VH-VL binders against Putative adenylate kinase. Designs and how they scored, part 17

Target 1, 196 residues: Putative adenylate kinase, of Methanosarcina mazei (q8pz69)
Amino acid sequence: MLIGLTGTPGTGKTSVSKLLEKRRGWKVVYLNDLIKEEHLYSEVDEERDSVIADMELIRERLSGILEEEKGQHAEKAKVNGEEKENITIIESHLAHYITDIVIVLRAYPPELKKRLEKRGYSEEKINENAEAESIDLILAEAFEWCKKVFEVNTTGRTAEETLGDVEKIIDYILAGKENELQEYIPGSLDWIDSVP
Short names: E, the ipSAE of ESMFold2; O, the ipSAE of OpenDDE; V2, 0.75 times the mean of E and O plus 0.25 times the DockQ between their complexes.

## First folded at step 10 (VH-VL; framework fv_mosunetuzumab)

Design d59 (from d54 with light chain T100L; at its last look DockQ between E and O 0.83; V2 from the best seeds 0.80)
Fold by OpenDDE, look of step 10:
Structure d59 (fold): chain C 196 residues (1-196), chain A 118 residues (1-118), chain B 112 residues (1-112)
Amino acid sequence: as target 1 above (196 residues)
Amino acid sequence: EVQLVQSGAEVKKPGASVKVSCKASGYTFTDYSIHWVRQAPGQGLEWIGWINAGNGNTKYSQKFKGRATLTADTSTSTAYLELSSLRSEDTAVYYCARHGRYTPLDYWGQGTLVTVSS
Amino acid sequence: DIVMTQSPDSLAVSLGERATINCKSSQSVLYSSHNKNYLAWYQQKPGQPPKLLIYWASTRESGVPDRFSGSGSGTDFTLTISSLQAEDVAVYYCQQYYSLRTFGQGTKVEIK
C-alpha cells in the first residue's frame, strides 16, 4: 500500500517519516531528495534555487521502487510465513499528486512561520508558505485529487505525538476501519482567521 | 480525442430548476475533475464549482452554495449541473470543462444556453 | 476570494503588431514550494467556448502558436501576442486556480 505524507514545508513531514521508519520499519521514499538526486526534474529555477519536478519521470521511478519493494516483501513473507502488509510512504509536499491515500500534516500559520525561521528560510518563502497553509492549499489539492484524505494538526505537538496520529490512521486503514477516523476528516481545521 | 458534449438549450421559468449534462469521452473520466463555468450574455466567465468523479468530492463557489448541485455518473462518464431557484440573472451559457492534476481547464463543452424568463 | 483584474478592457492592435494584456491578482498565486504560479490564460472567440492558451503562468498549451506567451509571477502577469493575426481577434481571460477559481473580467482584442 502506498500512502502519501504531505503538507506545507515545516509541518514536520520529514521528522514523522523518520520515526515511522524507525518504529514501524516501513519504507519511506523522501521524494524531494529523490527528485534532486536522480534529476527527476525538467528545469532548474535559478532565481528560486529550486527545480521544476517532472511528474512523469517521478511516476516512472516510483513505479520501479514499488515493484522492488513488492518483490522484497514477497521474499520476506515466504521466509516468515506471515503476510505482513507492505506499506510504502511517500514523503513530500508533492505526495498528493502521486498517491490516492494521503495524510496532510497541518500547522497553525504563525507557528509554521517560526518553524521555518528556525530552518533559515527567507522571509519571502516563509510568508508564502504561511499563506499557502492559511488557505489550505495542499489540503484542497489533496481533496480534489486523492481518494482518501486525512489531516493531522501538528500545532504545539512533538513529532512523536504527531506520529501517534499518523500511525493510528495507517493502522485503521490497514484494518479497514476508516470509518472510525472521523477526527481526521478534512475540514476539521480552519486557519482563515490566521492569515498574517 | 477528448470531447465534452453538453445537453441542449433550456428555457425555464423563475423558481424552476435546470439540469445540464456533460458527457465526457476520449479519456479516463475518473482521472480528471469537471468544472462548471457560466457566462451571461455579453459578460465574463464565472466559476460555479467542480466535481471529481474519481473520489466523488465537490467544491462550490460561495455564490452557488445551496443552489448548485454537481453530480457525476461514472458508468456513462457524464457530469451534471443542477441549478435550483432560477432567476433571470441565471440566464447564461453554461460550460463544463475538464481539469487535470497538472493542467487547468484544457477541454470545454460546447456550452448550454439556459434562459430564465417569466 | 482572490480577485483578478485585467488591463486594458479593450485593445486595438494593428496586424503584425504586439498585443499585451495584463492581469493582476489581489493575492499572490505563487507557491514556490511547487515552483508554480497558479495562473492560466484563455482565448474565447465569438460563439465558442474558451480555449486554454497558457497555464502555470508561462507554459503554452499544446497546439497554441508560438506567438502567444505568458510571463509574470506572484501578482502580476502578462499575456503577449508577439504578432497579432486576424484569427487572434477574441476576448482573453486570465484565471487563478490557487484558491478556488476566479477569472479576470476579460480583455477584448480587436484589429486596428
Scores: ipSAE 0.864, ipTM 0.945, lowest interface PAE 0.5, mean pLDDT 92
Fold by ESMFold2, look of step 10:
Structure d59 (fold): chain C 196 residues (1-196), chain A 118 residues (1-118), chain B 112 residues (1-112)
Amino acid sequence: as target 1 above (196 residues)
Amino acid sequence: EVQLVQSGAEVKKPGASVKVSCKASGYTFTDYSIHWVRQAPGQGLEWIGWINAGNGNTKYSQKFKGRATLTADTSTSTAYLELSSLRSEDTAVYYCARHGRYTPLDYWGQGTLVTVSS
Amino acid sequence: DIVMTQSPDSLAVSLGERATINCKSSQSVLYSSHNKNYLAWYQQKPGQPPKLLIYWASTRESGVPDRFSGSGSGTDFTLTISSLQAEDVAVYYCQQYYSLRTFGQGTKVEIK
């Protein structure tokens, strides 16, 4: 099962993903690292010190990773006598481009700005991401094309508290009880007036 | 071959409603959103809203909230626009168009003329 | 809403000559974390639906001749037809898809 953990940079995706790996043992693919390390991009944007991701290359590579995970999971399940669904988390602000089940982390734009300032982001990039969060850019993209979308507000919360929400969502999905997840239904947050 | 085939022209009186259909073929209907765009005679393009064909999520232009209703029927791969409380300024060609994750409105229906007159 | 303004409203260009259409957004449509400008160009010929030409500001849609190119970033964008052909007579629209969707008012291109 492939689940995307997406959100604007600074919403806590990486911190939560590391905690998920540690506590649940689920495979996490850190997509930004994968793209750079395996050259899954079509060009380099020197001005922004970034790369332009190639979605076809990414899908092909992920297919290979998923096949490897299925083989290893099936072998471990046979040895242990257990049948459990294999969970792979795609961590990226691009995850919703390649997954149909996504969890979108959100953060109040002024708090997001402060988080990004602490990371040493340029003022230009901080303002851009705060604006993107205020207009729901990533949530809107997920909402438009993904089949199951959950929204988690990380404002004023620790990575451990956010982890609890993410674990609940995934556990309910695995149990076929995602219809009970009313508190994570997208559309309750409105931050359009939160930026200058 | 990707195709979006729309229902035929409509003539309506002010205050009535109209429902335009958009039948999709040649692709996985539930993987894309369907957008609705209209064009009044001699005018430019005006975005109405979209529907996620996979789960029924919708988003509307503020101008059309409360009057436009977008639906989709996955069993027939058909999207619908219903516009209520019609006025003469709603006279336009109404287009459906497919929007993907990677490309914006890449395939368009042929358009449906809706004429609102007494 | 993000307002899209095209210039000129119309232009006449000799066959084989260069046509240039400008599009300005009221707010930036660049999201540098995706390294993408959320800007598309459409061509509409009389009696036909619009046709996608360019997306992400500079990427040509499949089947679009290479005489069509898009450039620009942030708030200022350009569609260029390097050598105008008779079949290029149309109205051209820019569109942002950064926040909701907004079209420019259109630019009519005709043969001088």
Scores: ipSAE 0.720, ipTM 0.869, lowest interface PAE 1.1, mean pLDDT 89
ESMFold2 (binder alone), look of step 10: mean pLDDT 94; pTM 0.951

Design d60 (from d54 with light chain N35D; at its last look DockQ between E and O 0.79; V2 from the best seeds 0.77)
Fold by ESMFold2, look of step 10:
Structure d60 (fold): chain C 196 residues (1-196), chain A 118 residues (1-118), chain B 112 residues (1-112)
Amino acid sequence: as target 1 above (196 residues)
Amino acid sequence: EVQLVQSGAEVKKPGASVKVSCKASGYTFTDYSIHWVRQAPGQGLEWIGWINAGNGNTKYSQKFKGRATLTADTSTSTAYLELSSLRSEDTAVYYCARHGRYTPLDYWGQGTLVTVSS
Amino acid sequence: DIVMTQSPDSLAVSLGERATINCKSSQSVLYSSHDKNYLAWYQQKPGQPPKLLIYWASTRESGVPDRFSGSGSGTDFTLTISSLQAEDVAVYYCQQYYSTRTFGQGTKVEIK
């Protein structure tokens, strides 16, 4: 089962994903790192010091990772004598481009700006990401193309607190009870007036 | 071969409703959104809204909110636009087009002329 | 909403000459974390639906001849037809897909 953990940079995706690995032992693919380390891009934007991801290369590489994980999981299931769903989490602000089940982390744009300042982002990138969060850019993309979309507000919360929400969502999906997740239904947040 | 085939021309009176169909083939219908765009005679393109064919989520242009209803039937791979309370200003060719995560409106239907006259 | 303004409204160009169409958005449509400008160009020939030419400001759709190119970033974009051919007579539209969807008013290209 492939689950996307997406959201604007600074919403806590990486921190929550590391805690998920530690507490639940689920495989996490850190897509941005994978793209850079394995050169899954077709061009380089020298002015922004960034790379332009190649979705075909990414899909091919993920297919290989998933087949490897499927085989390893099946071997462990033979030892345990039980069959359990194999869960892989894709962590990236691009995860909703390649997954059909997504959890979108959100943050109040003024708080997001402070988080990004601590990361050393330029003022230009900080303002751009705050604007993108205020217009729901990533949520809107997920809402238009993903099959199951859940929204988690991380404002004023630690990564550990947010972890609880994410674990609940995944556990309910595994139980076939995701229709009971009323508090994570998208559309309740409106930050448009929160940026200059 | 990706195709979007729309229903035939309609003639309606003011105050009526119209429902235009858009049948998709040649691709996985539920992986794309379907957008509706209209073009009044001699005028440019006007976006109406989209529907996520996979789960039924919708988004509407503010101008059409409350009058337009978008639906999709996955069993027939068909999207629908229903426009109510028709006025003469709604006379236009109505297009459906699919929108992907990576590509915008890459395939368009042939268009459906809706004429609203007394 | 993001307003898309094209210039000129119409353009007459001799066969084999260069045609240039400008498109300006009321707000930036660049999101650098995706490294993308959310800007597309469409061609509409008489009696036909629009056809996608360019997306992400500069990426040609499959099957589009290399005489069509897109450039620009942020708020200012250009569609260039390097050597106009008879079949290029059409109305051309820019469109943003950054926040909802809006089209420019169109630019009619004719042979001089």
Scores: ipSAE 0.680, ipTM 0.856, lowest interface PAE 1.5, mean pLDDT 88
Fold by OpenDDE, look of step 10:
Structure d60 (fold): chain C 196 residues (1-196), chain A 118 residues (1-118), chain B 112 residues (1-112)
Amino acid sequence: as target 1 above (196 residues)
Amino acid sequence: EVQLVQSGAEVKKPGASVKVSCKASGYTFTDYSIHWVRQAPGQGLEWIGWINAGNGNTKYSQKFKGRATLTADTSTSTAYLELSSLRSEDTAVYYCARHGRYTPLDYWGQGTLVTVSS
Amino acid sequence: DIVMTQSPDSLAVSLGERATINCKSSQSVLYSSHDKNYLAWYQQKPGQPPKLLIYWASTRESGVPDRFSGSGSGTDFTLTISSLQAEDVAVYYCQQYYSTRTFGQGTKVEIK
């Protein structure tokens, strides 16, 4: 199963993903790193020190990764006799363009600003991301394109706390108990009054 | 070839409802969203809302919330716009248009004229 | 809602000359993390539906002639027709798809 962990930069995707790897042993694809490392982009924007992701290349590459993971899992399952659920997490603010199931991490925009400041982001980037978060940009996109969308509020929470929610969501999905995840349904958070 | 074919012109009385269809072909219907846009005579474009047949989700402009209903039939690859409580101001050409994950409205229907007159 | 404002409302240009249409958004439609401006340009000829010309502010849609180009970022955008042709007579619209969807009021381009 492929699950996207998405959200505005600074919402804690990377931290949660690392913990998922450690605690659950799930495969995590850090997509932004992969894009850069394997040149899965069409153009370099020198003005913004960024790359324009090539979604077709990304999809192709991820397809290969997923096939490899399935193969490995099948081999492991044969050895241990237990069919373990194979979960691959795509960690990226772009994950909702790739996966049908996504968990969107959210953060109160003022707190997001503080987080990004600590990371050394430019004021311009900080404001842009805070604005995007305030209008639910990522969530709205996920809602339009993904089959299953969940949102988790990370405001005032540690990565471990957030991890608990993310694990719960995934566990319930695996158990076919998605109907019990009402607290994570889109629309539970509204930052409209927090627009910088 | 990607095509969006809309239903024919409609004439309605004030207070009535109209349902316009948009049949899609030439692509995977559930991989895209259908957006609805209208244009009053001699006026600009006005966005109404979108539906994604793949997940069944919809979004409406605030102006049309409560009056517009978007639906989609995946078996026939057809999207529908129903507009209720029609007013003279609703007289317009209504367009359906395809929206992709990475592209905005890249294919359009031919438009459906809806005339609301007493 | 993000308001889109085009300028001018009408433009008359001689054949072969450059036509420039401006579009301003009331808020930035740039998301730097995606390195994209959520802005599109459409061409609409009389009696026809709109046609997509440019998306992501500067990406030309397939089949669109090279004389059409989009530029700008943030709140200020420009559609340029480098050499106006007779078939370019139309109304042009900018659209943001950053937050919901809104169109500019349109710019009518005519031959002088």
Scores: ipSAE 0.847, ipTM 0.935, lowest interface PAE 0.5, mean pLDDT 92
ESMFold2 (binder alone), look of step 10: mean pLDDT 94; pTM 0.948

Design d61 (from d54 with heavy chain N57Y; at its last fold request DockQ between E and O 0.69; V2 from the best seeds 0.76)
Fold by ESMFold2, look of step 10:
Structure d61 (fold): chain C 196 residues (1-196), chain A 118 residues (1-118), chain B 112 residues (1-112)
Amino acid sequence: as target 1 above (196 residues)
Amino acid sequence: EVQLVQSGAEVKKPGASVKVSCKASGYTFTDYSIHWVRQAPGQGLEWIGWINAGNGYTKYSQKFKGRATLTADTSTSTAYLELSSLRSEDTAVYYCARHGRYTPLDYWGQGTLVTVSS
Amino acid sequence: DIVMTQSPDSLAVSLGERATINCKSSQSVLYSSHNKNYLAWYQQKPGQPPKLLIYWASTRESGVPDRFSGSGSGTDFTLTISSLQAEDVAVYYCQQYYSTRTFGQGTKVEIK
């Protein structure tokens, strides 16, 4: 099962994903790192020291990773005498482009700006991401194309508190109870007037 | 081949409603959103909203909230626009078009003329 | 919310000459975290639906002749037809898809 953990940079995707790996043993693919390390891009933006991701290369590479993980999961299941569903988390602000089940992390734009300042982002990139969060850019993209979308507010919360929400969502999906997740239904947050 | 086939022209009186259909074929209907765009005679393009064919989520332009309703039927691969409380300025050709994650409005229906007059 | 303004409203160009259409957005449609400008260009011939030409500001849609090119970033964008052909007579629209969707008012291209 492939689940995307997406959201505007600064919403806590990486921190939550690391905690998920530790607590649940679920495989996490850190897509941005994979793109750079395996050259899954068509162009380099040298002015921004970034790359233009190639979605076709990414999908092909992920297919290979999922096949390898299925083999390793089957071996581990044989050792335990159990067969359990294999979970892979795709962590990226691009995850909703390649997954159909996504959890979108959200953050109040003024708090998002403070988080990005601490991470050393430029003022231009900080303002751009705060605006993107205020207009729901990533949520709207996920909402438009993904089949199951869940929204988690990270404002004023630790990564451990956010982890609890993400774990609950995934556990409910695995149990076939995701229709009980009313508090995570997208569209309940609106920050549009908070953009400076 | 990808194809979007819309229902036929409609003539309506002010205050009535209209429901335009858009039947998709040649691709996986639930992988794309369906957008609705209208064009009044001699005018430009005006976005109405979209529906995610896979889960039924919608987004509307502010102008059409409360009057437009977008639905999709995955069993027939058909999207619908219903526009209520019609006025003469709603006279337009109504297009459906699909929108992907990578390629925006890449295939369009043939258009449905809706004429509102008394 | 994002207003798209095209210029000129109409353009008459001789066959084989360059046609240039400008599009300006009221705010940036570049999201650098995706490294993409959320800008598309469409061609609409009389009696036909619009046809996608360019997306992400500069990527040509499959099957579109290479005489069509898009450029620009942020708020200022250009569609160029390097050598105008008779079949290129149409109205051209820019569109942003950064926040909702809005179209420019259109630019009618005619043969001089």
Scores: ipSAE 0.705, ipTM 0.855, lowest interface PAE 1.3, mean pLDDT 88
Fold by OpenDDE, fold request of step 13:
Parts: sequence; structure tokens; C-alpha cells
Structure d61 (fold): chain C 196 residues (1-196), chain A 118 residues (1-118), chain B 112 residues (1-112)
Amino acid sequence: as target 1 above (196 residues)
Amino acid sequence: EVQLVQSGAEVKKPGASVKVSCKASGYTFTDYSIHWVRQAPGQGLEWIGWINAGNGYTKYSQKFKGRATLTADTSTSTAYLELSSLRSEDTAVYYCARHGRYTPLDYWGQGTLVTVSS
Amino acid sequence: DIVMTQSPDSLAVSLGERATINCKSSQSVLYSSHNKNYLAWYQQKPGQPPKLLIYWASTRESGVPDRFSGSGSGTDFTLTISSLQAEDVAVYYCQQYYSTRTFGQGTKVEIK
């Protein structure tokens, strides 16, 4: 199963993902690193110290990774006799462009600013991301395109606390208990309009 | 070939409701959102809302909240716009259009003229 | 709501000449983390639905002639037709899809 962990930069995706790897042994693809390391981009924006991701290349590469993971999992299952569900997590603010199931991490914009300041982001980037978070840019995109969307508020919470919610969501999905995850899907099908 | 085929022209009285259909073909219906846009005679384009055809999530323009209802039938690959409490100002050509993850409104229906008159 | 304003409202250009249409947004539609401007251009001919020309401010849709190009970032955008053809007579619209969806008022392009 492929799950996207997405959200505005600074919402804690990387921290949570690292903990997931450690605690659950799930495969995590750090997409932004992958893009840079394997040059899965078309252009470099020097002014913004960023790259323009090539989505076709990314999809191809991810398909390969998933196949490899499936193979490894199958081999392990043969050896240990345990058929555990294979979970692969895509960690990125772009994850909702790739996966149908997404967990969106959220943070109060003023807190997000503080987090990004500590990370040494430029003022421009800080403001842009705070604005994006304020207008629910990623969440709105996820709702428009993805099949299953869950939202986790990270405001005032530690990575471990956030991890608890993320693990719960994934465990319930695996157990077929998605209907019990309503606390992570506030509102009706028109929920985006209800987001303050 | 990707196609969006809309229902025929409608004539309605003020206060009535209209339901326009948009049948999609040539692609996986549930992988895209359907947007609705209208155009009054001689005027520009006005966005109404979108529906995620895969799960039924919707977003509406504030102007149309409470009056517009978007639905989708995955079994027939058909999207619907229902507009209630019609006014003369609602007279327009209504379009459905496909929106992807990476591409905005890349395919459009042919449009449906809705005329509201006493 | 983000307001989109096009200029001019109408433009008459000779065949083979350059046509330039401007679009301004009331706020930035750039999200640098995605390296994307949430801006599209559409062409609409009489009696037809709009046709997508440009998206992400500068990417041409498949099948769109090379004479069409989009440029700009943040709040200021431009659609350029390098050499106007007879079939290019239409109304052109810019659209932001950064926050909800809004269109410019349109620019009518005619042959001089």
C-alpha cells in the first residue's frame, strides 16, 4: 500500500517519517531527496534554490521502487511465514500529486513561521509557506484529487504525538476500519469550506 | 478520445431548479475532478465549483453555496450540476470541464444553455 | 477572492504581427515550494467552449502551436502570440487556480 505523507514545509513530515521507519519498519521514500539525488527534474531554479520536478521521471522511478519493495516483502514472507502488509510512505509536500491515500499534516501559520525560521528559511519562503498553509493549498489539492484524505494537526504537538495519530490512521486503514477515522476528516464532503 | 458530453438546452421559470448532466468518456472518470463554469451571454467565465469524481468531495464558489449541488455517478461516468432558485441572472451557458492533478481544465463539454425567463 | 484583471479588453493586430495580452492577479499565485505559478490561459472562439492553451504560467498544452507562449510570475503574466494567424481570432482568458478559481474578464483579439 502506498501512502502519501504531505503538508506544507515545516509541518513535521520528515520527523514523523523517520520515527515511522524506526518504530514500524515501513519503507519511506523521501521524495525531495530522491528528486535531487537522482536528478528527477527538468530545470534548476538558482534564484530560489529549487528544482522543477519532472513528474514523469518521478512516477517511473517510484514504480520501480515499489516493485522492488514488493519483491523484498515477498521474500521475507516466505522466510518468516508472516504475511504483513507492505506499506510504503511517500514523504513530500508533493506526495498528494502521486498517491491516492494521503495524510496531510497541518500547523497553525504563526507556529509554522517559527519552525521555518529555526530551519533558516528565507523570509520570502517563510511567508509563502505560511500563506499556503493559511489558505489550505495542499489540503485543497488533496481533496480535489486524492481518494482518501486525512488531516492531522501538529500545532503545539511533538513529533511523537503526531506520530501516534499517523500510526493510528495507517493501522486503521490496514484493518479496514477507515470509518472510525472521522476525527481526521472533519465535516461533510464539502469540508474544505468549513476549514477556518 | 476524451469527451465530455452535456445534456441539452433548458428553459426554466424563475424559482425553479435545473439539473445539467455531463457524461465523460475516454478516460478513468474517478481519477479526475469535474469543474463547472458558466458564461452569461456576451460575458466572461464564472467558476461555480468542482467535484472529485472519485469520492464525491466538492468545493463551491461562495456565490453559489446553497444553490448549487454537484454530484457524480461513477457507474455511468456522469457528473451533474443542479442549480436551484433560478433567477434571470442565471441565464447562461454552463460548461463542465475536466481537471487533472497536473493540468487544469484541459477538456470541456460543449456547453448547456439554461434560459431563465418568466 | 483573487481578482484577475486583463489588459487590454480588446486588441486589433495585423496578420503576422505580435499580440500581447497581460493578466494581473490581486495577489501572488506563485507557490515557490512547488515552483509553480497557478495560472492558465484559455482561448475561446465564438460558439465554442474555452480551450486550454497554457498552464503553470508557461507550459503549453499539447497540440498548441509554438507561436503561443506564456510568461510571468507572481502577479504579472503575459500571453504572447508571436505571429498572429487568422484562426487566432478569439477571446482569451487568464485563470488562477491558486485559491479556488477565478478568471480574467477576457481579451478580444481581432485582426486589424
Scores: ipSAE 0.883, ipTM 0.941, lowest interface PAE 0.5, mean pLDDT 93
ESMFold2 (binder alone), look of step 10: mean pLDDT 93; pTM 0.946
OpenDDE, look of step 10: ipSAE 0.875; ipTM 0.938
ESMFold2, fold request of step 13: ipSAE 0.678, 0.631, 0.667; ipTM 0.851, 0.825, 0.835
ESMFold2 (binder alone), fold request of step 13: mean pLDDT 93, 93, 93; pTM 0.944, 0.945, 0.946
OpenDDE, fold request of step 13: ipSAE 0.882, 0.882; ipTM 0.941, 0.940

## First folded at step 11 (VH-VL; framework fv_mosunetuzumab)

Design d62 (from d61 with light chain T100L; at its last look DockQ between E and O 0.47; V2 from the best seeds 0.70)
Fold by ESMFold2, look of step 11:
Order: structure tokens, then C-alpha cells, then sequence
Structure d62 (fold): chain C 196 residues (1-196), chain A 118 residues (1-118), chain B 112 residues (1-112)
């Protein structure tokens, strides 16, 4: 099962993903790192080919990773005598471009600015990401194309608290009960009080 | 060979409703959103809204909220636009078009003329 | 809503000459984290549905002649037809897809 963990930079994707690996043992693919390390992008200016080839290369590489995971999972189930779901998390602000099930982390734009300042982002990039978050850019993209979308507000919340939300969502999906997750359905957040 | 085939022209009276269909073929219907765009005679393009064919979620332009209803039937790969409380200003050609994660409106239906007259 | 304003409303260009159409958005449609300008150009010939020409501001759709090019970033964008052909007589629309969807009012291109 492939689940995307997406959101604007600074919403806590990486922190939550590391905690998921530690606490649940689920495989996490840090997609941005994978793209850079394996050059799943064009290094040469080839305007027409670079963008399309990047996405196809990414899908091919992920397909290979999933095939490897299927083999490893089958061997563990055989040795252990247990049957467990094979979960792979794709962590990236691009994850919703490639997964059908996605969890979108959100953060109140002023708080997002503070988080990005602490990470050393330039003022221009901080403002851009805060503006993108205020217009729901990533959420809207996920909502338009993904088959199952869940929204988690990280405002004023620790990575451990956010982890609890993400774990609940995934556990409900595994139980076939995701339709009962009213508090994570997109549009459940009301930020009208967060705008002056 | 992606294809979007729309239902035929309609003539309606003010106050009525119209439902336009858009049959998709040649691709996985649930992987794309379907957008609706209209064009009044001699006018430009006006976006109405989209539907995620895979989960049924919708988004509407502010102008059409409350009057437009987008639906999709995955068993027939068909999207629908229903527009209620028709006025003469709604006379237009209504297009469906698909929208992907990487490309905007890349394939369009042939258009459906809706004429609203007394 | 993001307002898209094209200029000019119409233009006449001699065959083989350059045609230039401008599009301005009321706010930036660039998201640098995706490295994308959420801007497309469409061509609509009489009696036909629109046809996608350019997306992400500068990426030419497959099958579109290389005389069509898009440029610009943020709020200011340009569609250029480097050598106008007879079949290029059409109305051209820009469209943003950063926040909902909005079309420019269109630019009619005619042979001079």
C-alpha cells in the first residue's frame, strides 16, 4: 500500500515520517532525497523532455522499490508466520503527484513562517510558502486528483501529536474504516479566525 | 487516443435546468479531473468548475456555486454538468475537458450548445 | 479569484512575421518549491474547442509547432508566434491554474 505524506515545506512531513519509521517500522521513501541522489531529473537544459522524463523516471524507480518491498514482505511473512500489511510512505511536497492515497499536513501561515525562519529559508521563499499555504495550493492539488485525501492540522501541535493523527488515519485505512474519519476530511479546518 | 464526446444541443426556457453529459474514453477516467468551461456567443472562455472523477469531489467558481452541479459516473466513464435556474445569459457552448496533475486542460469535448430563450 | 488580463485584444500580423501576446495576472502564479509557473496558453480556431499550446508557462504541448513559445514568470507572461502561418489565425487565451482557474479575455490574431 502506497501512502503519500505531503504538505508545504515546514508543515512537519520529515519529522513525522521519521517517527513513523521508528514507532511502526513502516518503510518511508524520502522522495526529494531520492530524486537528488539518483538524479531522477534532467541536469541538462532540455526543455521539452526534462519535466516529463523526470516524472516517468520517478514512477519507474518507485515501481522498482515497491517490487523489492513485495519480495521482502513475502519473505518476512513466510518466515514469521504472520500476515501484515505492506505499507510504504512517500514523504514529499510532491507526493500527491504520484500517490492515490494522501495525507496533507497543514500549518497556519504565520506559524509556518516561523518554522521556515528557524530552518534558514530566505525571506522570499518563506513568503512564497506562506502564501501557497494560505491558498491551499497543495491541498487543492491533492483534492483534485488523489482518490483518498486526508487533512491534518499541525498548528500548535508537536510532531508526536501529529504522529498520532497520521497513525490513526493509516490504521483506519488498514481496517477499511477510513470513511469514519470525519475529523480528517478536507474542509474540516476552519481558519476564518486565523485571518484578521 | 483520448476522446470526450458530449451530448447534443439543447433549447431551454428561463427557469429550467439542463444536464450536459461528457463521455470519456481512451484513458483511465478516475485518474483525471473533468472541468467544465463555457463560452457565450462572441465571448471568451469562462471556467465553471471541476470534479475529481475518482472520488466525486468538486470545486466551483464563485459565480456558479449554488446553480451548477457536477457529477461523475465511473461505471460509464461519464461526467455531467447540471445548471439550474437558467437565464438568457446562460446561452453558451458548454465544454468538458480533462485536467491532469502535470498538464492543464489537454483534451476537450466538442462542445454542447445550450440556448435559453422564452 | 486571480484576474488574467491579455493585451492586445486583437492584432494583425503579416505572414511570416512575429506575433506577441501578453498576459498579466493580478497575483503571482509562480510556486518556486515546485519550480512551476501555473500558466497555460490555448488556441481556439473558429468553430472548434480550445487547444492546449503551452503549459507551466513555457512547456510546449506535444504536436504543437516549435514556432509557438511561452515565456515569463510570476505575473507577466508572453506567447510568441515566431513566424505566423495562415493556420495560426485564431483567438488565444491564457489561463492560470494556481488558484481555481481563470482565463484571460482572449487575443484575436489575424493576418495583416
Amino acid sequence: as target 1 above (196 residues)
Amino acid sequence: EVQLVQSGAEVKKPGASVKVSCKASGYTFTDYSIHWVRQAPGQGLEWIGWINAGNGYTKYSQKFKGRATLTADTSTSTAYLELSSLRSEDTAVYYCARHGRYTPLDYWGQGTLVTVSS
Amino acid sequence: DIVMTQSPDSLAVSLGERATINCKSSQSVLYSSHNKNYLAWYQQKPGQPPKLLIYWASTRESGVPDRFSGSGSGTDFTLTISSLQAEDVAVYYCQQYYSLRTFGQGTKVEIK
Scores: ipSAE 0.671, ipTM 0.837, lowest interface PAE 1.5, mean pLDDT 87
Fold by OpenDDE, look of step 11:
Structure d62 (fold): chain C 196 residues (1-196), chain A 118 residues (1-118), chain B 112 residues (1-112)
Amino acid sequence: as target 1 above (196 residues)
Amino acid sequence: EVQLVQSGAEVKKPGASVKVSCKASGYTFTDYSIHWVRQAPGQGLEWIGWINAGNGYTKYSQKFKGRATLTADTSTSTAYLELSSLRSEDTAVYYCARHGRYTPLDYWGQGTLVTVSS
Amino acid sequence: DIVMTQSPDSLAVSLGERATINCKSSQSVLYSSHNKNYLAWYQQKPGQPPKLLIYWASTRESGVPDRFSGSGSGTDFTLTISSLQAEDVAVYYCQQYYSLRTFGQGTKVEIK
């Protein structure tokens, strides 16, 4: 199963993902790193110290990764006799462009600013991301295109606390208990106008 | 070939409701959102809202909140716009359009004329 | 709501000449983390639905002639037709999709 962990920069995606790897042993693809390392981009934006991601290349590469993981899991399953569902997490602010299931990490914009300041982001970048968070840009995109969307508020919380929610979401998905995840269905942060 | 085919023209009285359909074909219906846009005669384009065709999530323009209802039937690959409490100002051609993850409104229906007259 | 303003409202250009349409947003539609401007251009001919020309401010839609190009970033955008053809007579709209959706008022392009 492929799950996207997405959100505005500074919401804690990387921290949570690292903990997921450590605690659950799930495969995490750090997409931004992958994009840079394997040159899955069309252009380099030197002015913004960023790259223009090539989504087609990314999709192809991820497909390969998923196939590899399936193969490894199948081999492990044969050895241990227990079929554990293989979870692969895509960590990126772009994850919702790729996965149908996404967990969107959220943060109060003023707190997000502080987090990004500590990370050494430029004032321009800080303001831009705070604005994006305030208008629910990523969440809105996720709702528009993804099949399953969950929202986790990270405001005032540690990575471990956030991890607990993310783990719960994934565990419940695996157990077929998605209907019990109502607290994570977006609406608390004033974005959702209508739910079917 | 990707196609969006809309229902025929409608004539309604003020205060009535209208429901316009948009049948999609040539692609996986649930992988895209459907947007609704209208255009009054001789005027520009006005966005109404979108629906995630896969799960039914919707977003509306503030102007149409409470009056417009977007729905989708995955079994028939058909999206619907219902507009209630019609006014003369609602007279327009209504379009459905497909929106993807990477592209905005890349395919459009042919439009449905809705005329509201006393 | 983000307001989109096009200029001019109408433009008459000779065949083979350059046509330039400007679009301004009331606030930035750039999200640098995605390296994208949430801006699209549409062409609409009489009696037809709009047709997508450009998205992400500068990416040309498949099948769109090379004479169409989009440029700009942040709040200022431009659609350029390098050599106007007869079939290019239409109304052109810019659209932001950064926050909800908003269209410009349209620019009518005619042959001089």
Scores: ipSAE 0.878, ipTM 0.937, lowest interface PAE 0.5, mean pLDDT 93
ESMFold2 (binder alone), look of step 11: mean pLDDT 94; pTM 0.951

